# Designs tried in a protein design chat: miniprotein binders against p81326. Part 46

Target 1, 226 residues: p81326
Amino acid sequence: MLHFGGFIMEINHISKILEKEREEYIRNKVEEYLKQGFSKDDAVNKANQSWRTYIGHRIQDVIYNLLKKFLKDSGLKVTTDKALNNRNLPEELDKVKRLIAINYGEYLFLPDADVIVYKVENNDIKIIAIISVKNSFRERRFETTYWKLKLKESPVTSHIKVFLATPDKDNEISYKCPNGKPKKMRIILEYELDGIYFLKEDFEETEKAKHFGKIVEDIIEISKKL

## First folded at step 6 (miniprotein)

Design SC1
Fold by OpenDDE base, second read of step 7:
Structure SC1 (fold): chain B 226 residues (1-226), chain A 83 residues (1-83)
Amino acid sequence: as target 1 above (226 residues)
Amino acid sequence: SEEEKKIEELLKKAYELLEEARELAKKGDYEEAIKKLEEAVKLLEEALKIAKELGNEELIILVEFLLQYVKWLIERIKEKLEE
């Protein structure tokens, strides 16, 4: 196995590492938007939005590929919601897509699923976990919680674990009660989700709030019970 | 594949150098730590090149991340040297 196990702890710095690219990225994007005819203020705002999307995707890609690598030896497979957004899916992925779909009566919709972990046994697919990756919680703070609750409503999907992985760069959910004041978002996310995995060292650890390094073993353990 | 094995070997060596560099830095030998990390950068760059040649997106993403990390670590150590 690639000595990625040793590097998993290096993920603690992923936000800091990527932040170094921010200044150059912003500068280049501002210039691009100015050339497109935007005002300086609009260009700056758009560049900042672009950066948030860009860094989010990069973090997600790293996490996805790490999980794919670490879970491979356990016979577990990973995919993404993006991979499922295709008309011509292989049979396996088509089954995965159907097994995570949420019923809205006349319509089926997929939850936000940055990473989907599943196993194949005797041509039967079992969905193990969905992992949402969030760099920050500026928007849609409880979106992952919503999907967890929706998945819980069906016997088809109720067993699916929903995890949040985050560096929590703004320290919004790292602690439950900093300075004696409850952080509603941390408390609610921890209560509703099956786990929160931090890509950092400075956080309040609980039974459900763990370092990202624990996610692989937790997923493997869950997979054995299904 | 043979190329994937080569990438794994390079990553292993790079990690070993990283661990050595950490131990050196703990001892205050920052200059030597940086040298080890710079060597690790070279190995990771080679690994990245091979990964790109293979078109293996998984390995590209992972090696790029590691490369950025080692470079970041070098800069952090340099900052300590300037203090």
Scores: ipSAE 0.524, ipTM 0.801, lowest interface PAE 1.0, mean pLDDT 91
Fold by ESMFold2-Fast, scan of step 6:
Structure SC1 (fold): chain B 226 residues (1-226), chain A 83 residues (1-83)
Amino acid sequence: as target 1 above (226 residues)
Amino acid sequence: SEEEKKIEELLKKAYELLEEARELAKKGDYEEAIKKLEEAVKLLEEALKIAKELGNEELIILVEFLLQYVKWLIERIKEKLEE
């Protein structure tokens, strides 16, 4: 099946929205920083840094939307941690939330799961994968591995695949051993996680480190085994 | 920008090729369908190059996703051809 017409129209629409958002965002942030007493040069620099943070969140939204569209034909559903934190949850999402929660004695907490893939069969819900989206590795470098290790401790959650999706613009984890020197972060992330999906062409590919375009195929194959 | 309009034109032409490939695949003409999809890959690679030159990160990500999807379709049709 070639499911493409709706996808291309949505891509064009999202692209145009992001272009308008960038222009408006930069203009507004420059004005805001100027009012705070920053020089024009400093205001522009701060606005550009703020845009980089903002676009990281937009990338998460784009990933969510693309996965939702492409996995739908395989009977798979996609949600977000933001949706699961709503006060009034539909019954299905409440069940998803309960199946992904991690036990800390008297407390249950959700992992930092930017995007969640699950399936519903005979009114039973099975969580297939959690995807963490990281635009930068300046902070919380091993947060995704922490959640993977916690999920492995429970028979309820141990089957859940944990993936990292990243453009890795600073080449922090794109290679294991550039110039023969090991990159500990890449080595640890690849070892502990079920996969790393790069939103870029230039990286050291392995069975666990792939281009993001492979994620739909991989998730479908995993779901068939559950 | 004019370059962003060029990307949109390339994406529209790629879409036309995917619809042609879809009709060919429905008829069982898998080899011709693959040829159309390979032509779409070339257009998408051109769109990606322009997006990278513009430094438009949103377009780069979106075009890369689309490019990988088309490559995935080629592999799925190749599997059908081998049956």
Scores: ipSAE 0.000, ipTM 0.284, lowest interface PAE 10.8, mean pLDDT 78

Design SC2
Fold by ESMFold2-Fast, scan of step 6:
Structure SC2 (fold): chain B 226 residues (1-226), chain A 83 residues (1-83)
Amino acid sequence: as target 1 above (226 residues)
Amino acid sequence: SEEEKKIEELLEKAQELLKEAEELAKKGDYEEAIKKLEEAVKLLEEALKIAKELGNEELILEVEWLLYSVKFLILKIKEKLEE
């Protein structure tokens, strides 16, 4: 964390950092496509399509590294579903995988747990939260909600908080109708999930819908109560 | 590796510049604080280049995040100066 004589770098300003990254990425990709012989309009369109793919992976990685860095001193550990799908797992990660896997008869599947926060006390592992990262709601709108409902079914996993983290750049769930009512998708996601953390400034805060900068503090408080 | 040590040295120097910038900002010396942060940006850009050559994804993302955090901090201080 940057602390600066009255200026503290707030992680809730991640959206501004990502906007700068987008501008640089788009410029570089437009130049690349122009060099390949595409027209200016085609180069811009292809660069925007490339950014949509890139940002999905980038946001997940940013959130993982940020949480890993800022939760370390609180005795909390962070991993990813990608790490848990490795062929040979250390004993600790194998236990984490077992504690979040959902049983479908003979089969075990991991939820869409892009980032997983847990703690270790006397070799006993407690899962605190899983964070699903969504940069768009055009596809798989309620997938995170499905996993939340499945986790609730088991006493092993029912305590696990399920959070959604999203820039919601297209205002798909942060937009308000003219009468002040949230969109149906926002209502359902907020109702079913334990929290939504926005990587943007322009939205109405509620008990469950917060600026991403509050996620570290919230996770630490949840951990203390478990 | 030698490359990893060089990245660590660059990150350490960048963090020292951030501490110096923090002390300058506490004194209200915002222009000098920005200069220190801009020097940190140069070191972090060098560290990012080495991390990319090394292919260490975790280091790349950590350095990249710190780099953009410093750039945003510069923007925040510049906003204060315009007051």
Scores: ipSAE 0.000, ipTM 0.156, lowest interface PAE 14.6, mean pLDDT 77
Fold by OpenDDE base, second read of step 7:
Structure SC2 (fold): chain B 226 residues (1-226), chain A 83 residues (1-83)
Amino acid sequence: as target 1 above (226 residues)
Amino acid sequence: SEEEKKIEELLEKAQELLKEAEELAKKGDYEEAIKKLEEAVKLLEEALKIAKELGNEELILEVEWLLYSVKFLILKIKEKLEE
């Protein structure tokens, strides 16, 4: 019991913990790429890119595991887009996949859905929320907002909440108007999304921008209204 | 199973170490607290290995969560020592 209560507070350090591995990771990857025949500069660049991908996946895995654990007692279920990327899905997951699909006329495509929260009632599946996990916003800064807007266009998916979870290590979206200057990305993300959840303490809290510790409660509350 | 009992034993020991570390930290014995937590990490890593071998997803998640929690505590205490 003691470890769970402490966890929500300590999640703020996830980025710091993972970053301790960076130096060694980069060194090893640089060496690997040099052996492959890349130049020193190219090797460093590739190593840094690899690190970004690596750390992003690790953070996503942590968040997924946390949500899965904390939502279990509420009867809510959690899956990922990766789990849905299979030809032979169990009936339940096949239904989940169909219920988050976006219509592009002749084609259905899935939104980026790092974590999907849903409930099963009377053999019916209701999608509650999609959580996008971002470690940094260097690439595809508004991709999550795009998917939110696309989901909103259909009565089938319009009820699905879209959340962003991030440690925001570089303070890209932690504050709306630092030094009196509006941060476009924070403002837009907060406006378009249903919530932003920070895995850190140093951020501007608003109705939509909260500490990650609140996400479980918020999801449970949403689930009761669906 | 024998393996499940082993996991439970490891978790119990890890929790005990966590409590000891918390008490040490409250007293300002941060270095000793870290040692206890590092020992807990080793136990939890072993538990995680066994849980994965069993394919018990619930136990895996529980152990992983504890492992992260302990690592976070270690980091927090280390940060205090650097201040």
Scores: ipSAE 0.054, ipTM 0.497, lowest interface PAE 3.1, mean pLDDT 88

Design SC3
Fold by ESMFold2-Fast, scan of step 6:
Structure SC3 (fold): chain B 226 residues (1-226), chain A 83 residues (1-83)
Amino acid sequence: as target 1 above (226 residues)
Amino acid sequence: SEEEKKIEELLKKAEELLKEAEELAKKGDYEEAIEKLLEAVYLLREALEIAKELGNEELIEKVLELLWEVYSLIFEILKKLEE
């Protein structure tokens, strides 16, 4: 018998698989760059940069497919910002795009919404949540908070939950006060966002910082209150 | 031991579920394949906890190796569902 929460509770094993893939990927990319005439140090740096892009897409794909599968029977739909940028957009997705777009005078921009959860009731579309997927916090560390604050400013989008999903392998936001020193990044992200979901077992759990295995049930609960 | 026998029974059931899922995936029945694989994960997680309690490194390795195969197929199917 399958319970959707049980499946997602095992997501940390997927993170371990991705770590093995990292070792292989880095080794292969280092060889590739060495053959192109780069030094060992430069080859390693370039391989690590290449991995950050690669793994980001892999984790996004996994999260999208898990949410799509496990939210389907709850009447919830899942899409991506990539899908919303398609030329021939279906009417339903065009409506989703318009309901999350942010106005900057003459210009409209989509937030950085890797995964979007919405529902359709009586021809009305309600956006439930936007999920930003972050593998690393070295760059764009507060991009998700910027989009949360912008969405909060409009009555059209202020109800939309903004979540962060991350394996946080480098323990950059896993604890509020590691070694007795407050981590501003963790504290600010938890304060400003509606939730942080960790694809790992070892982290400081709070009302807003949870294992990724809780995300499906949380989204379903939120959708019932809208 | 009884515990070692339990681990072997769980491993056998998980292997059967993996074979069923592989056949379902070949037919394009991805949703049913995932359900079988998730059942295998539950059994293997139970086997892993028993093996850890026993401190039997060989059994831990066997369970982790099969768990790797199960998760690899889950990952592959999820990627194909995107396509």
Scores: ipSAE 0.000, ipTM 0.116, lowest interface PAE 19.0, mean pLDDT 78
Fold by OpenDDE base, second read of step 7:
Structure SC3 (fold): chain B 226 residues (1-226), chain A 83 residues (1-83)
Amino acid sequence: as target 1 above (226 residues)
Amino acid sequence: SEEEKKIEELLKKAEELLKEAEELAKKGDYEEAIEKLLEAVYLLREALEIAKELGNEELIEKVLELLWEVYSLIFEILKKLEE
């Protein structure tokens, strides 16, 4: 097994790994959609959309497993919003679910939380961080920002750190001012979120924008302050 | 249970693929090694889903550990291909 530091450097290749599967995936999906009666153009478009979703899930799974593995020794626990969708939750996860819920008056809704990091101390649950995982920013570009702002509105959730993890394959937020032109999305995300973690090397590093390799250390340090 | 047997079958197949990939990587057949490892990932993802549905923490952990080994080797090989 690779050491965390070494493995995290290799995670930069996650996009390359997934791209190797793309051609076969697209071909198979196109064939599937053609059999369903779609036109060739529609089949291709649907296949591409399916691929985006598929990649997103794959990256999310990798990040979840990494965080779960490397935070375990620190006594921190990891779950997902999907795990919280069950009707019959263990007491611990039921508490987690309640502690990340956003109040909309008569209704409580959960933020999008691909990964949730929490600790248990004296039977009390403390939510540490929510990590949103995005492969691309074509859709719902500021959804994570919205959830951060909503969490900030309540004293129950205001302490929860919200991080974005991304390979940023299309270089949409890797630099603040490429060619002297401000990238609004990068600037806004960096300003509103607690951190952006890149699964790549080619990005503009700042206090809040770091390589994904720093996320474990950052989460551990945050956990000590709670 | 039938589901547990399915998980064990998937794990066994994934382990075999991992071993084959390791041998291929030693020979420098990196592309073929990656293909086998990707297949292992698919099998392990299926196993993980079943294990989660069962709520079997032991099997979940077992699947995750093997998945980690598979991903680790994939990343290692990819690094070598770029050197």
Scores: ipSAE 0.016, ipTM 0.293, lowest interface PAE 6.8, mean pLDDT 86

Design SX1
Fold by OpenDDE base, second read of step 7:
Structure SX1 (fold): chain B 226 residues (1-226), chain A 83 residues (1-83)
Amino acid sequence: as target 1 above (226 residues)
Amino acid sequence: SEEEKKIEELLYKALELLLEAEELAKKGDYEEAIKKLEEAVKLLEEALKIAKELGNEELIELVEFLLAIVKWLIERIKYKLEE
């Protein structure tokens, strides 16, 4: 059952948050930064940056919750790397953690995984996909690619699909060759990853670069092949 | 601003359509649900246009996010119709 109600409430909350809370948030942050000794212009700029970070985090949370809800309807399970950062994990999550771990010889480390999609069949866990949700690529531009490559090195993890979901606000990867110049980041990410899903309308669509609207179906299709 | 109010109005109307689409989908009227969602897409696209004209990056982000969700819902319903 498509329980839109809870989602719409979250969206309505976000929408309500945006108008009244933005002004108040910006005002409060400006005041905070002024008290820290920043100029008015710097305070405003920092407040706006803080707001962007805040909204970006909220969007990420909503995406996670959406994926969790709708993938659940398909019999798929969802977790996060944060949920796996526990010493006392349920058996299921402990297995998930082990199945996504990357071998560095003496150490096993987890890839960055905002969303981990897996299925349970006959008490066996199969990892389907890892989804990284990024609002901007200002930091660690190829981190997701690195993890994909590391996962590919092991027969245990090589089947795991790695997806990137992004609004790409700064149009860093929306087009391959804007103005005839290749965008290295788009080309590399699209080449190395299993898919890029855009939370925006204005982007160059390809076989691997799709609208976020396709992500659930793609994951379900992958799950059927595993 | 008047434009921001217009965006807000469009967003609320789109959300109402989402709610209607949900109720229709619950009743098994998936085709009509899709129509409501497609109408919501149109409203959100208009909102996006206005947001872009205003250069309001926060509103652009919000509207694009909502568009992504609505389009995802459409695809999900379509998938159910094909099953």
Scores: ipSAE 0.379, ipTM 0.747, lowest interface PAE 1.4, mean pLDDT 87
Fold by ESMFold2-Fast, scan of step 6:
Structure SX1 (fold): chain B 226 residues (1-226), chain A 83 residues (1-83)
Amino acid sequence: as target 1 above (226 residues)
Amino acid sequence: SEEEKKIEELLYKALELLLEAEELAKKGDYEEAIKKLEEAVKLLEEALKIAKELGNEELIELVEFLLAIVKWLIERIKYKLEE
């Protein structure tokens, strides 16, 4: 099981990496703004504003790296659909790709999965979960549900858990029936998916809709049953 | 702005508490580690309110992500106590 002292050390290490990235980013941006003729105070303020925009774009990568680090001590491995589309795959990732690919007649396609969790046991690979990270639901609201339904059609992939992780900034799926009006998207996503993990405080919690902080332990428990 | 500086101060204080919680957890003092992390949660909740008032989506996303991490740490340590 997880060594909690070592786990907290890894969180602290990631926090220090992010702080070092922030310090270097701000230092470089301050230098750039000074060269453009801004005052020292204006350069610092503009660099801080630029950092806030930058970190927003990095959140998906940070989530991926945190899940990779936190699951490592549990014998679980993490990859991405982007990594699986590389031309020269290592044998292990090639096996992962074959176990997750969906058949469309003469064609095989990977699901649109930001994070893929698997384990290696006696040289056999077991896919545990797919995690889709969505910041907005306006354009691709049921994409994750589509991939879940396709995976359920095959005995090779039907056991794979499909999760959605989202800050849900626009409150599009935070509640099933706000003001007595059913939210179709929340209801369908919760019904079809194996879980929704919210990167926010204000949402309706159910056995399938949880705070993001519960995702790692849920994945570990699922992996023990396989 | 003064509000953005306040958010930075709250984030630095929360990170200090996370470091203190790490030292406590290394010593096996899980109950005190949880208390420090719960203090960090309060600071991050204050930072989130200010970020929402500013309408800064990037700061909101960052603070909510840090809250998720801290709350996950609390759950991990609680799980250890239940062993």
Scores: ipSAE 0.000, ipTM 0.346, lowest interface PAE 10.8, mean pLDDT 78

Design SX2
Fold by OpenDDE base, second read of step 7:
Structure SX2 (fold): chain B 226 residues (1-226), chain A 83 residues (1-83)
Amino acid sequence: as target 1 above (226 residues)
Amino acid sequence: SEEEKKIEELLLKAYELLEEAEELAKKGDYEEAIKKLEEAVKLLEEALKIAKELGNEELIEFVELLLKLVKLLIERIKFKLEE
């Protein structure tokens, strides 16, 4: 068991480390947008939006690479929705893409799947889990829940576990009932999803809400039951 | 590629050292933990070099972040030793 406890503790600081770059990033982007002819207010707003996108991708990339490495020894494979967004896919990835697709009648669409974990056994592919990575919940708070529910509607995809990984920087879902008041978002996400994994120390732990360090073990355990 | 395999091997070894360091730190063997972490830094630096040679920006960013984290861990342990 890769008890990366110390490494896992350092993962708690990923958000903080990345946030140190924010001021410089914003300043540079504001200047760029001003040069493009935007107003000061528009430039600031655009810069902030750009930062949110940028930091989100960086966190996603870190989580992807971590999972890819930690799951490799178990024989599990990892990909992303971005990797599946190609016209010329290898056979294996083409199968993965088809096995996570959601039916909308005339169309098949992919769920938001920042990270996809699957196994290959006897040339058959089984999708194990989809991990959604969220740095903040300012926008699209229940998007991951929507995709979980959609996946559950088909016998082809109903077995796929959907997890949320987040540093929850703003403590939006870290606690269920802070000060005796229920946090709607935490309660709903925990209820609807198969698990929430925090890249931080200060959160209310439950059966479904765990530290990110537990995600590898949980995925491996699920994979053995499939 | 052969280079990618080498990066993977280096990262795996670095992770093993991180685990060993954690176990040592839990036992209070902070000096030995630091030695393991410093060895991990060397492996990660080699991985970073290869990643840069490959021009793989994703791997570069990932390994750089790992390096920062490991270095921070070393500093935190050193600080505990001074306390």
Scores: ipSAE 0.102, ipTM 0.557, lowest interface PAE 3.1, mean pLDDT 87
Fold by ESMFold2-Fast, scan of step 6:
Structure SX2 (fold): chain B 226 residues (1-226), chain A 83 residues (1-83)
Amino acid sequence: as target 1 above (226 residues)
Amino acid sequence: SEEEKKIEELLLKAYELLEEAEELAKKGDYEEAIKKLEEAVKLLEEALKIAKELGNEELIEFVELLLKLVKLLIERIKFKLEE
């Protein structure tokens, strides 16, 4: 049996949380702008513009919570790079951090991994995938590709799948040129990465470029082959 | 405002379909549950189109999020059907 029990209620709860967060965020930003000498009307307008930027970042947290919920049913665990950067790590997360670290000679650094999927079997940790959430590509358009190439250099990390999740608001990687050919950035990202999951509707789906809704089953299938 | 009322009406109808889909999924009728969810997707796509025409960024973000969550449910149920 599959139960939605809690999922529909959770969607309603998320909607209410976002509304409450919006009210609190706008209230605080209005106070900040008033202290800077802006008029009440200008302060309200600037606060609303700031909120629209903020909500884009909030979507990353929603993605994390969704993946955590659905992957848990398959025995998979989910964490974030933010959690791994805490000063006091539980032993399990400290091990995850060490298994995803990249060697730069005498130094070790974490890749930019917004969401990390792993499994624990017989006290052995295996990293399944990292997911980079990008709202825009700008100057850092190949950042996710850089981390993929670095992870491939080590036998410890070479098996880790690297995925990109993006709304692609500016059609930077979902756009096709008039001749039907994708842009250079799309071609390179699709070639080097293990998959791209779009949070938008209008794009050409391929073996590696898919609707975000397919990410859960793809990760589960990958984990079964490890 | 009138367009926002239309979006609200579409969202309420989508929620009803989500509740129907949940009851069908609880009974193991996954194929019918998917049909209800796909119908909800169409209503949400219409709401998204209106929200984009209005340029209301909050509604766009909310409807896009809800649409992605519904599509995630569809894929999860499809995966269960293949087990």
Scores: ipSAE 0.011, ipTM 0.306, lowest interface PAE 9.1, mean pLDDT 77

Design SX3
Fold by ESMFold2-Fast, scan of step 6:
Structure SX3 (fold): chain B 226 residues (1-226), chain A 83 residues (1-83)
Amino acid sequence: as target 1 above (226 residues)
Amino acid sequence: SEEEKKIKELLEKAYELLEEAEELAKKGDYEEAIKKLEEAVKLLEEALKIAKELGNEYLIREVEWLLLQVKFLILEIKLKLEE
C-alpha cells in the first residue's frame, strides 16, 4: 500500500538538496562568466538567469521521478513530452502521444505536458493527467491554460486533467492582495485548470490550489473514476 | 461493433504493410516499398471512411495518425528514387 507520508518526506529531502545545488551552481556559473570577461555584476546577473532556466528543467526531472516512483504500485505509468518526441517510439508511447496530440490541420502539437500520467487496461491506454511544470510565469503565463482549453474541445482528450506544478518562489500566483483578492493571473489559472500544486509551504490552500504533497493521492482517486 | 472490428482489421493489415515496406526500403527495394505503402493508403482511406461514419473520434485519430506516417514515408522514398 502506498503511504503518502513517505512522499512528503521525500519532497522535503529533495528541497534541501536543491537549495545546496543552487549555491554550487551559482558559484560555478559566476566563475565561468568572469573567465569569459564579464564584470562581476554582469556575471552574477547571468548566473541567476542561468539558474532560473536550469532549475526549471531540474524540477521537471524531480517531479517525473517522484511521480513515477510513487504511482507505480497503483498501476499508473508516467512519461514525459520529451520521451514522446523520440523518433523510435514504442507502441505504447506512440498511443500515448496520439491520445494527447492536438491537430492544427497539417500540424500536430503536444500540449505543454512536461509529465504525463496514464494507465494501461486490456491493451487500451487511458490518459489520466498532464502536469505542466513552471518555475517562472514571466514569459508563458497562460500557455497551460491554452492547452487545457484546446484539450476540452475533443471527446478524445476532454477528460484529461491538466495540472500546474510550481515552486512560485517569486509569489507570482500564490500572493494575495491586502484586501484578500488573488492576482488576475492566479484567478484565471485556478478557474481554467483542474488544479495547481505548489512546491512551497507559504500559501493559502483552496480546493484546487494545494501543496504538491497531495498530488499522488489526487491522481490515484481520479484514475479510479476512469 | 462490426464496423469497429472492420476498422481494426484494416489497421492491422496497414501496420503489416508498413512494416514490410520499411524492410524493403532498408534493402533499397524502393519501388516495391512504395507499392506496399500505396496498398496501405487504400486500406486506411477505407478505415477512415468507416470511422467518420461511426463518429468515433478515437478511431478517426488513430487512422489519420497512421495515414500521415504512410504518406510521409511514400514522399521520402519517392525523393530517393528521383536521385
Scores: ipSAE 0.013, ipTM 0.464, lowest interface PAE 7.9, mean pLDDT 84
Fold by OpenDDE base, second read of step 7:
Structure SX3 (fold): chain B 226 residues (1-226), chain A 83 residues (1-83)
Amino acid sequence: as target 1 above (226 residues)
Amino acid sequence: SEEEKKIKELLEKAYELLEEAEELAKKGDYEEAIKKLEEAVKLLEEALKIAKELGNEYLIREVEWLLLQVKFLILEIKLKLEE
């Protein structure tokens, strides 16, 4: 039972809940695109694309808010890459931004970091984890892996855990070897990342592939070792 | 602002309804729990409308988050009723 006060929200139904809004969303977007002069087919295609972006953002927001809420009592803090995209950052966030930056010689760039978990101890910031949120893997399938590998290249960032959180709606990475055939994407993501957390029940559980409900505990445990 | 105060009031009422619904659900009063939650949804939708009109991104997010939680709980209870 979803207790606002502390119970792990059964987020397994996140996709189902959000999908209820799909029909209305698509209808409205189709109408909008038709008014813009697109053909019916183009309008439908654009609406579907818009939905994918929209739902992805919604899931990201959910995960962010969940982590923020459940990690608060542990004294851990949560932010996003979006929050770091400011010229005038508070000192704390400026430190966070610097501590996740990747060196490209003359330039520092931030990894894609939908959620950043960190702690403050004696005015020092320690980055604990970066969580990438993906609803589907149609595009940029290994982007999170790339950032993980880049973070490993520096002693400043090598300790940062990189997790993937996904409902995996299309079952792209839910199983390693469905029907005896290896799923390259699942295998690579699981190998390269520190963990994959599923917002669903129907997946192959491993040491690194877990239900999203375990992410809070795992992050807290990691934080104690830092 | 007056509008922000209204949003906060709506949020507080929605939280109260959520807590009541949770207690009802624990007791097995699922139908009544759903009614409370549906009422909470209405309040939160109103709050969301006001927040959007104000352009207050913080309040929008707060309302949307609570709205999602309420909707999840409704879904969970409904699934239990179907079992």
Scores: ipSAE 0.019, ipTM 0.403, lowest interface PAE 4.6, mean pLDDT 88

